# Ledger of designs, part 226: VHH binders against q9xw16

Target 1, 132 residues: q9xw16
Amino acid sequence: MSGWNAYIDTMTAAAPSIKRCAIVGAADGSVWARTEADNVFKASEEELKTFVALFNDVTQVPAKGADIEGVHYVVPRTEESLIFGKKENTGFFAVKTKSAVLIAVYEGPNEVAAQVRKAVESMQTYLNNAGY
Key: E = the ipSAE of ESMFold2; O = the ipSAE of OpenDDE; V2 = 0.75 times the mean of E and O plus 0.25 times the DockQ between their complexes.

## First folded at step 20 (VHH)

Design ge11 (framework vhh_8ghr_2; at its last look DockQ between E and O 0.88; V2 from the best seeds 0.00; counts 0 for: pae E 3.7 > 2)
Fold by OpenDDE, look of step 20:
Structure ge11 (fold): chain B 132 residues (1-132), chain A 123 residues (1-123)
Amino acid sequence: as target 1 above (132 residues)
Amino acid sequence: EVQLVESGGGLVQPGGSLRLSCAASGFTFSDRYSISWVRRAPGKGEELVARITGSGEYTSYADSVKGRFTISADISKNTAYLQMNSLRVEDTAVYYCARGYPPLPEGAYFDYWGQGTLVTVSS
């Protein structure tokens, strides 16, 4: 078991609407940890490599959207270290730290999105303060 | 198989210097992991001495060793180091190298440890 699983657990506990979650390397999209069992995060490393590269120029992402786990999401807007997408009653939040990208896929009405964002941004801040 | 092997321990006089090495194998240094030096002194619990991110860009130290110890890493050699200067008698301990992750509120987590190397500071 990867030590990074603890951070997955922390995020999922903070936001129950998170269905799947992953922590990947910001440089290459390598998977450091992911939800498993009944809620397997299924994005390939090749897909994740492409995804993390979106952070190189987030301003272009809204125009083209983002793909996670073979699903295409509309990206309404981005921030410097934040990409979030929506598709029907699902969505994702992805935040970038110095070394990692945290991805949380959630299901539910728009009201649950705030809690998901808070969870991943809290983790982002925590990791950044730890040098990650 | 992940393996960490410490070396460089020994006997030194107070005020002396020593450099420990931690040779890692079975994985590559990256920010996926951190490398830490943890020491256990006789009759005392474990103390996290120093931590470095896998990229080598971030370091942290226990207050007890700040200004005296320096942790570093040579990524090309997959080796971490602990330069210990101005050694004190209370620095006497077995020093372990450990692979870890960002610290948790509950404490640091390490999944692999070296066998340890003894550092004895005595006049």
Scores: ipSAE 0.751, ipTM 0.865, lowest interface PAE 0.7, mean pLDDT 95
Fold by ESMFold2, look of step 20:
Structure ge11 (fold): chain B 132 residues (1-132), chain A 123 residues (1-123)
Amino acid sequence: as target 1 above (132 residues)
Amino acid sequence: EVQLVESGGGLVQPGGSLRLSCAASGFTFSDRYSISWVRRAPGKGEELVARITGSGEYTSYADSVKGRFTISADISKNTAYLQMNSLRVEDTAVYYCARGYPPLPEGAYFDYWGQGTLVTVSS
């Protein structure tokens, strides 16, 4: 367990619909922390390297979609530091901080998406203010 | 294994300068971690003096040392530094470098510590 695991716990507590979550390095996609135990986040390093590189130009992501844990998501929209992906009744929010990308995969209807986004953006703001 | 080794401590007169070094092995400085200098003096417990992220772009300091101490990192040498200027008797302490993370609500978290280097400021 790394000292980053506490931040995983904070996000999952803030939005219980998050099923899997990870904090990965923005430069290389290396996993700093992730949900484990019953809900292991299982993306390969190769997937994550490709995924974090999407933040180099988020405007191209809606045309390409995104892959996480071997699942392809359509990406309806992006913002400079945020990618939203959707597949059936599941989705993800990913946000970029100075040094990391926070990824939260959730299940549920569209009504829970706002809670998930709020949880990851709150952590994004906190980490940016702390220099991460 | 992760190791942090401090050096550069010693005896110095008030108003003088010292540069402490923290050489790391077993991991590479990066924005994933921060390096902090923490000091302990008799009767004071530990005090976080300075913190730097591995990129060197974010630094923070205790109010008692702002403007006098500068923390820096050289990723190519895997080493952090604490430049200590305008030293005062109150800066006398054992200085440790420690690897850390963003502060938590319950306080700072450090998973690895160096052995410490003594800084004595006296006439």
Scores: ipSAE 0.257, ipTM 0.607, lowest interface PAE 3.7, mean pLDDT 87
ESMFold2 (binder alone), look of step 20: mean pLDDT 80; pTM 0.816

Design ge12 (framework vhh_8ghr_2; at its last look DockQ between E and O 0.77; V2 from the best seeds 0.00; counts 0 for: pae E 3.6 > 2)
Fold by ESMFold2, look of step 20:
Structure ge12 (fold): chain B 132 residues (1-132), chain A 123 residues (1-123)
Amino acid sequence: as target 1 above (132 residues)
Amino acid sequence: EVQLVESGGGLVQPGGSLRLSCAASGFTFSDRYSISWVRRAPGKGEELVARITGSGEYTSYADSVKGRFTISADISKNTAYLQMNSLRVEDTAVYYCARGYPPLPEGLSFDYWGQGTLVTVSS
């Protein structure tokens, strides 16, 4: 396989509880790759532009929450380049690399959240080291 | 359609210098892509010589060319360059420009290639 789609496959293989994910441009939220078919990542361009801008000041995000795919998530905590969102039995992890934001939406109990976080952080590290 | 056009190859003596250009069309250099120079000598496989991200901030080189070759990009001209100094006979090859993504465990991942430009280094 080629292109950014290979990295979608890598993340979903590393954490099978990921239901949908995407790699988007950090500057404008443009979609570089996403899960497709019956797992389509459905966030709009406008929503993604707003979403990636949250990384401009992550300290404000817990008070505001975050929106992805038309769903509003509570954000219990953030880190320098990571936003974790939660709603009922679903959640997301988003991490920022030098040039991209990786977004993974999962469903399941809290113990699967750690696997999802590890998968996106591993990819974050890999992409940063490769200059992306 | 995406195109990459190399230029600047030619005949040069050992110890000499050449500057290769890779003009891109059909897409704009961006953080989404990288540009690589790959060379193929007669009867040999492909060797990744140098890579630059579209922003121009990350570069990498094959051990065989470190300290002698420099890759750069001019975003305003949508063009990447390979400055080749201290050329050796073993640098003789067709040099290709390729657009790619982060490396994969399976190997290099390129979706578009140029036609190549011949560099001949002879005494």
Scores: ipSAE 0.283, ipTM 0.611, lowest interface PAE 3.6, mean pLDDT 87
Fold by OpenDDE, look of step 20:
Structure ge12 (fold): chain B 132 residues (1-132), chain A 123 residues (1-123)
Amino acid sequence: as target 1 above (132 residues)
Amino acid sequence: EVQLVESGGGLVQPGGSLRLSCAASGFTFSDRYSISWVRRAPGKGEELVARITGSGEYTSYADSVKGRFTISADISKNTAYLQMNSLRVEDTAVYYCARGYPPLPEGLSFDYWGQGTLVTVSS
């Protein structure tokens, strides 16, 4: 049992459209916590290592997209600490804190994306304020 | 197996100093975890004294110890420290080292604790 699961639960509770979620180390993509059971976050650590490295230069990400759980997402734009992608009726939001990357994969119409973003950014702010 | 072992406690006079150590095993210091010192004084509840992120880059202190206590970590030794200066009688407590995570609105979050080390400040 990881103490980070509580933060996964907080994000998923804040945005019901989140299907899978993970908290990983920003430096190496190591998994600190992830959704399990019926909604297992399936990205490998190797994939996550590559993913978190995207934050080293987010300006390049829209041109090439991003892969999560073997799925390729179009990345319309990025912010300094935010990468989000879309694929049909799915998408993801990934935010970077001082030490972690929070990833939320959601399913639904574009209207649900706002709530997902709010959930992960709220957690981002919370963790940053705690030194993480 | 995760284990935390405190040492360095003892009897000191008011105004004295002690340095506590928390030797960790079974995991490696990283920002995945925080290390905290929590104390329990006689007849009182637990008080978070100090916290440090695994990388050592962020520290926080209880108001009661600010300016007197310093938490630090030696990553190479997987050991955290609590330098306690200008000790007061009210600092008397059992000091525990705990592996934790960012504070939750509901309270502190720890998953492993040491056995504690007694610090007695008395004239």
Scores: ipSAE 0.724, ipTM 0.855, lowest interface PAE 0.7, mean pLDDT 95
ESMFold2 (binder alone), look of step 20: mean pLDDT 80; pTM 0.818

Design ge13 (framework vhh_8ghr_2; at its last look DockQ between E and O 0.19; V2 from the best seeds 0.00; counts 0 for: pae O 9.1 > 2, placed apart)
Fold by ESMFold2, look of step 20:
Structure ge13 (fold): chain B 132 residues (1-132), chain A 123 residues (1-123)
Amino acid sequence: as target 1 above (132 residues)
Amino acid sequence: EVQLVESGGGLVQPGGSLRLSCAASGFTFSDRYSISWVRRAPGKGEELVAWITGSGEYTSYADSVKGRFTISADISKNTAYLQMNSLRVEDTAVYYCARGYPPLPEGDYFDYWGQGTLVTVSS
């Protein structure tokens, strides 16, 4: 009953199109919580360490894209604390908080992307206000 | 086995200073957890005094202690500290160290507590 698992549940409830998501440490990519069972979030430790380091300079990310769960995504948009990736009918949003990175992988048309973004940004704001 | 052991309590005059330590074992400090200082005065409920992420990057304080108390963490020693300056009689309490997480829908969640250390501020 890790306190971080409740935040996974909150995000997936807020945006049902989220297929998989995780909360990882911003410093090292260590997994604090993730979707499990039928929708296991699968990313290697090495991949997550590389992924969270992208937030050190988000302006370089659109040129090279991003890898999560062994999938290479084109990154059409970044903001200081947000990375958005696309691959065909799938995508992800990742946001950085004070201590963590929230990653949500979704499937569906681009109309769904706004719902997913809002869910992760709402959680980002909540965790930042809580000091995380 | 996760344990938290407080030390550094004692008797001090108003205006004085004291430094509390919280030595942790059974887990390593990291951003995954927070370490909190909670105090309980006789006949009163608990007050969350300060907390810090286990990495030491982020802190928060109760309004009653802001500017007087400083929480810190030393990852290499797996120990958190509460530096208490400009102490007042109302700071008299048993001070507990606790491991926590962000607030949950059902309330605050602290999964491990120390035994407490008494701080008495009196002339």
Scores: ipSAE 0.060, ipTM 0.417, lowest interface PAE 5.6, mean pLDDT 86
Fold by OpenDDE, look of step 20:
Structure ge13 (fold): chain B 132 residues (1-132), chain A 123 residues (1-123)
Amino acid sequence: as target 1 above (132 residues)
Amino acid sequence: EVQLVESGGGLVQPGGSLRLSCAASGFTFSDRYSISWVRRAPGKGEELVAWITGSGEYTSYADSVKGRFTISADISKNTAYLQMNSLRVEDTAVYYCARGYPPLPEGDYFDYWGQGTLVTVSS
């Protein structure tokens, strides 16, 4: 098992509402790690390539939304290194590190979003400090 | 004893190419480790240029070198490489390879460094 899987486990443990999670290359969307088994993160490489490219200009993302795993999300918020998507009782947080994009898809009421964000941003900070 | 030895540096004109090598000994390339190229330009701080997992499965690059540099590893030779194309004057630096130890609770850190190899890009 790749060491990157440990980071998946850390995020999912920190926010139980996370249903699926992935760490992908910021350059090309290549999957480095993802949730498996009953909670397989199913975004294709092509989709992820497109997704990570959204970080090149996050200001445009709210207007067009974002697609993950074939699902279209409204994007209520973006920051320089963050994309927040929402669809009904689901959503995602995607954060960009120096080298990676962390994607966490969650399910639950709006109240759980804060915990999910905290989990991925904590990991973002950790990886950035580590040079990743 | 763990050792990293860089080679391949030299003088090259802008637009030229170089390939750096990092020969590792005292340990075997695996996902337990990462190999990074870090450069230090005169008067500047260090910059992480690229890294690769020991297995060679995952790579990453600084924005400043994306599309121009390629990091790779030959596990059979326990050697990492940095292919540098389209070199620019601002790429001038001492290039070090370093072993990382991911993943650690405290974050990745480099525990061993090579001696460095000088790359000079000048017309």
Scores: ipSAE 0.008, ipTM 0.241, lowest interface PAE 9.1, mean pLDDT 90
ESMFold2 (binder alone), look of step 20: mean pLDDT 82; pTM 0.832

Design ge14 (framework vhh_8ghr_2; at its last look DockQ between E and O 0.76; V2 from the best seeds 0.00; counts 0 for: pae E 3.4 > 2)
Fold by ESMFold2, look of step 20:
Structure ge14 (fold): chain B 132 residues (1-132), chain A 123 residues (1-123)
Amino acid sequence: as target 1 above (132 residues)
Amino acid sequence: EVQLVESGGGLVQPGGSLRLSCAASGFTFSDRYSISWVRRAPGKGEELVARITGSGEYTSYADSVKGRFTISADISKNTAYLQMNSLRVEDTAVYYCARGYPPLPESGYMDVWGQGTLVTVSS
């Protein structure tokens, strides 16, 4: 297994509402680590390649929405390195670092979205400062 | 199968230069990893000398070697290098290369180590 698995654990511990997450290569969507076992992150490699390419022009994403794990999300907003998607009582945050895209899928009431965003942005900052 | 192999160590006089190589096998350099050079001098613990991400875009150095040592990576050769210039007697050590990740408080962040190459700086 990848030495990146510890960072999956760090994110899920920081925001318990995260149900599934992954760390993928920003260039090609290759999976470096993901939640497994009870909470498998099930996006295909082809889907992830399409997903990470959204960061090439993040301003176009709100008009299109985003698909991950075969689920279509509306995207209410983006920032230079962040995509936020929502569907019903679920959502995701995705952030881009120098080398990776971090994806966290959460379930629960809207109150938990800020906690999830904080967890992924904290990891984004940490990885960027470490050169990743 | 996953290995790092150092080469290029030897005996040099103070003020001299050496180039160490760290050849990787069983994995490819990429933005996913970093390569570090760590040295162990007589009577001292390990010192992180230099670090580079596999893409070559991020480097860092110990204060003791800044301006004298340069770390680089050649992705096409799957090899990292440590160019050591203006060598001093206190640079004498066994030099190891290691594959790394961002550090976490509760775990080692270097998971593959080479066997080491001896650098001796002496008149």
Scores: ipSAE 0.286, ipTM 0.606, lowest interface PAE 3.4, mean pLDDT 87
Fold by OpenDDE, look of step 20:
Structure ge14 (fold): chain B 132 residues (1-132), chain A 123 residues (1-123)
Amino acid sequence: as target 1 above (132 residues)
Amino acid sequence: EVQLVESGGGLVQPGGSLRLSCAASGFTFSDRYSISWVRRAPGKGEELVARITGSGEYTSYADSVKGRFTISADISKNTAYLQMNSLRVEDTAVYYCARGYPPLPESGYMDVWGQGTLVTVSS
């Protein structure tokens, strides 16, 4: 049992369009918590290691996209601590805190993206304020 | 098995100092976790005394101990410490070490606790 699961639950509750979610170590992509059961976040730690490394230079990410759970996403834009990806009616928001990367994969029309982003960024702010 | 073991408690006079240790096993200090010192004084509720992130970079203290207590961690030893200076009678309590996560809006979350070590401050 990981206490980080509570934060997964908080994000998924805040944005119902989130299908899968994970909290991973920013340094190495290690999984701290993830959605399971019917909505298992399936990215491997090797994949996540590569993913979190994208935050070392987010400016390059739009040119090459990002892979999560074996799915390639187009990355329309990035911010210093945010990577946004899209694929058809799905997408993801990934935000970086001091110690972690929060990843939320969502499904739905573009209109749901705002709520997903808000949920993830709210958690980002909360964790940062707590020193994480 | 994940375990925390406190040590260093004892009897001290007011104004004295004491250093508590919290040795962790079964897991490694990292930013995945925080380490907290929580105390329970006789007749009082539980009080979060100090917290440190796994990397040791972030610390927080209760107002009641600010300037007197210092929490630290030695990653190489997988051990956290609480240096208590200028001890007061009201600091008398059982001090627990706990593995935790970022605090939730109300109380935070801690999932592993030590057995506690008694600190008695008395003249």
Scores: ipSAE 0.493, ipTM 0.745, lowest interface PAE 1.1, mean pLDDT 93
ESMFold2 (binder alone), look of step 20: mean pLDDT 80; pTM 0.818

Design ge2 (framework vhh_8ghr_2; at its last look DockQ between E and O 0.73; V2 from the best seeds 0.00; counts 0 for: pae E 4.4 > 2)
Fold by ESMFold2, look of step 20:
Structure ge2 (fold): chain B 132 residues (1-132), chain A 123 residues (1-123)
Amino acid sequence: as target 1 above (132 residues)
Amino acid sequence: EVQLVESGGGLVQPGGSLRLSCAASGFTFSDRYSISWVRRAPGKGEELVARITGSGEYTSYADSVKGRFTISADISKNTAYLQMNSLRVEDTAVYYCARGYPPLPPGDSFDYWGQGTLVTVSS
């Protein structure tokens, strides 16, 4: 196992409610790895460029929400390196590392949101400590 | 095609300096990858001596070279450098430039290697 795909596998294993996820470049939204096959993460390059730019000023995001995979999410909360989006029985967590943005889209009841957040933040910490 | 080309090796006296270069083609430097210098002394195993992310923001060094070696990158030239100061006989080795993905325990994962450049430190 090699490359960024191993980190996709680690996050999906840590929080099975994650249905799609991606690791994208923080500067330009380029896809470094994503879930594939029947769970393809399908955001366009232009959408991802817009999405990662939200981290330039997270305080503006709750007023406008966020789009991922053509789906509009309400953003009830942000932190300096974290955006949480919600739509019906689905949601996402996105966290920024030194080099990347980790995006996890999940489905399920409210209790799984904490599991998803923990999975992405644990990876955020690991990658930051490794210089990524 | 991804390529890494080392240069700058040679014969130097103890206490001297050399600068190694690693010119990359087939990809652009970014924080997506790391660039590492790995050395192999004759009859010995590999030692990771220095690592830098492609943007230059994060660096790390083996204890054996800390304070003497400096890794750097020039993004505009797509080139990484290893400045080696206060060289010792024990630094004699073939030095390889390698590109890596994020580390996975127990070690680094390197997907492309240069040809190596010989550094000999002797009187």
Scores: ipSAE 0.192, ipTM 0.556, lowest interface PAE 4.4, mean pLDDT 87
Fold by OpenDDE, look of step 20:
Structure ge2 (fold): chain B 132 residues (1-132), chain A 123 residues (1-123)
Amino acid sequence: as target 1 above (132 residues)
Amino acid sequence: EVQLVESGGGLVQPGGSLRLSCAASGFTFSDRYSISWVRRAPGKGEELVARITGSGEYTSYADSVKGRFTISADISKNTAYLQMNSLRVEDTAVYYCARGYPPLPPGDSFDYWGQGTLVTVSS
């Protein structure tokens, strides 16, 4: 039983537009928890290793984009602990805590993005306050 | 198989010191997990004594033990420790090591526990 699954549930409940979600180690991209069943988060650990490394220099990410689950996303901009991407009617938000990266892949119009961002940033804040 | 094994408990006089160890196997210390010491004293409920993140960078303590107890981890040995100084009679309890995760409201979640080690502080 993984306690991190509860945080996946919390984020997905907070933003119904989230289709898939994962919590991974910031250092190595190891999967701590992910959505499963009908909404399996399918990124490989190798891919995630590369993804989390983007946070080492987020300023370069907009020029490169980001890949999640074999899908390439355009990254319009980044923040120190936030990477978000867009592809057609889909996108993702990834936030970094001290120890983890939270990734939420969503589907819908731009209007749903705000709720997704709020969900992952709320979790980010919670985990940071808890020392993670 | 995940296993936590406590050791180091015993009988000490008030003001004395003990160092508890929690040897973990079946998983590797990382920030995916937290390691906590939880104690159960006779006639009292469960009390979270101290917690440390898997990386060893973040620690927290119950108010009752702040300044007296120190939790630490040796990642290379996959072992957590609880240094207990200035022990008091009220510190008498069975001390358990537990693997946990970031705290969830209203409390922490633990999925594996050790067998516990008895600490008795008595004159």
Scores: ipSAE 0.533, ipTM 0.784, lowest interface PAE 0.9, mean pLDDT 93
ESMFold2 (binder alone), look of step 20: mean pLDDT 80; pTM 0.812

Design ge3 (framework vhh_8ghr_2; at its last look DockQ between E and O 0.88; V2 from the best seeds 0.00; counts 0 for: pae E 3.0 > 2)
Fold by OpenDDE, look of step 20:
Structure ge3 (fold): chain B 132 residues (1-132), chain A 123 residues (1-123)
Amino acid sequence: as target 1 above (132 residues)
Amino acid sequence: EVQLVESGGGLVQPGGSLRLSCAASGFTFSDRYSISWVRRAPGKGEELVARITGSGEYTSYADSVKGRFTISADISKNTAYLQMNSLRVEDTAVYYCARGYPPPLEGDYFDYWGQGTLVTVSS
């Protein structure tokens, strides 16, 4: 197991609504860590390469949405280092650090989204402060 | 197979300088990993001396070596370095190179270590 799995565990523990989670390289979408076992994050590296490239111009993402694990999400809003997607009772938060993209896919009502966002943004801040 | 091999250790007088090298194989330097120098002195615990991100853009140092030691990396050679200047007797230790990750709240995590290189500072 990669040492990055500890950070996956931290995010999933902070937000129980997170069903799947991954940490990938911001430059190429390479998978550094992902949830496994019953909650395998299934996005391919090809898909992730395309996904991380969305951060090159987040302003365009709401118009076209985003795909993760073969699922198309509507993207209601973006920020400089954040992409938020929704599909029915599911969604995702993706945040970009200096070198990584953290992706958390969650299930539940809109009320759980705040906790998921807080979890990934907390990790984002932590990693940025550590130079990552 | 991941491997880290340290070199450059030896005997020096106080005030002298040494440059340690850590040649890495089995993986490529990138921000997926950090490279750290960790030392173990006789009768003392383990001390993280310096850390550098895989891209080489971010470095950190223990207070005990700030201003005297410099960590760097040559990505093209997949090699990290520790330039040690103004060496002191208390710098005497076995110096290990280690592959790591962003430190968790509880401390640093390393998954691969070199065999270490001895640095002895003595008059």
Scores: ipSAE 0.462, ipTM 0.732, lowest interface PAE 1.1, mean pLDDT 93
Fold by ESMFold2, look of step 20:
Structure ge3 (fold): chain B 132 residues (1-132), chain A 123 residues (1-123)
Amino acid sequence: as target 1 above (132 residues)
Amino acid sequence: EVQLVESGGGLVQPGGSLRLSCAASGFTFSDRYSISWVRRAPGKGEELVARITGSGEYTSYADSVKGRFTISADISKNTAYLQMNSLRVEDTAVYYCARGYPPPLEGDYFDYWGQGTLVTVSS
């Protein structure tokens, strides 16, 4: 049992369209918490190490895209601490805090994406203010 | 096995100082965790006294101890400290260190606790 699971629950409650979600260490991609059971977040250790390293230079990410759970996403835009990936009717938002990367994978139309972004950015702000 | 071991408690006069130590094993201090000092005095519930993140960047204190107590960490020793100055009789309690996380919206959560160390402030 991990106290980080409460943050997974908070994000999925705030944006029910999130299908899978994880909190991983920003330095090494280690999984601190993730959705489990029927909605297991399945990204490999190797994928996560590569994924969190994208935040070292987000300007390079749109040219190459990003991989999560064995799925390749086009990355139409990034911000200093945010990566948005899109594939068909699915996508992800990932945000970096001081110590972690929050990853939320969703399915659905544009208003779903906005809700997901708001949920992860609200948590990003909270964690940064708490020193994480 | 995760273990937290407190030391440094004892009897001290009002106005005196003590330094408590919390030695950790089974995990390394890191950005994933926080270390907190929590005290329990006779007839009172638990009071979160101080918290430090694994990076050492953020600390927080109960109002009752601000300006008198300082939490710190030495990552090379995997140990957290609580420097207690200007001690008062009201600081008498068993002091526990606990491993935690950022506070969730519905309260604090600690998954491992030490056995506690008694601090008695008396003439």
Scores: ipSAE 0.342, ipTM 0.654, lowest interface PAE 3.0, mean pLDDT 88
ESMFold2 (binder alone), look of step 20: mean pLDDT 81; pTM 0.824

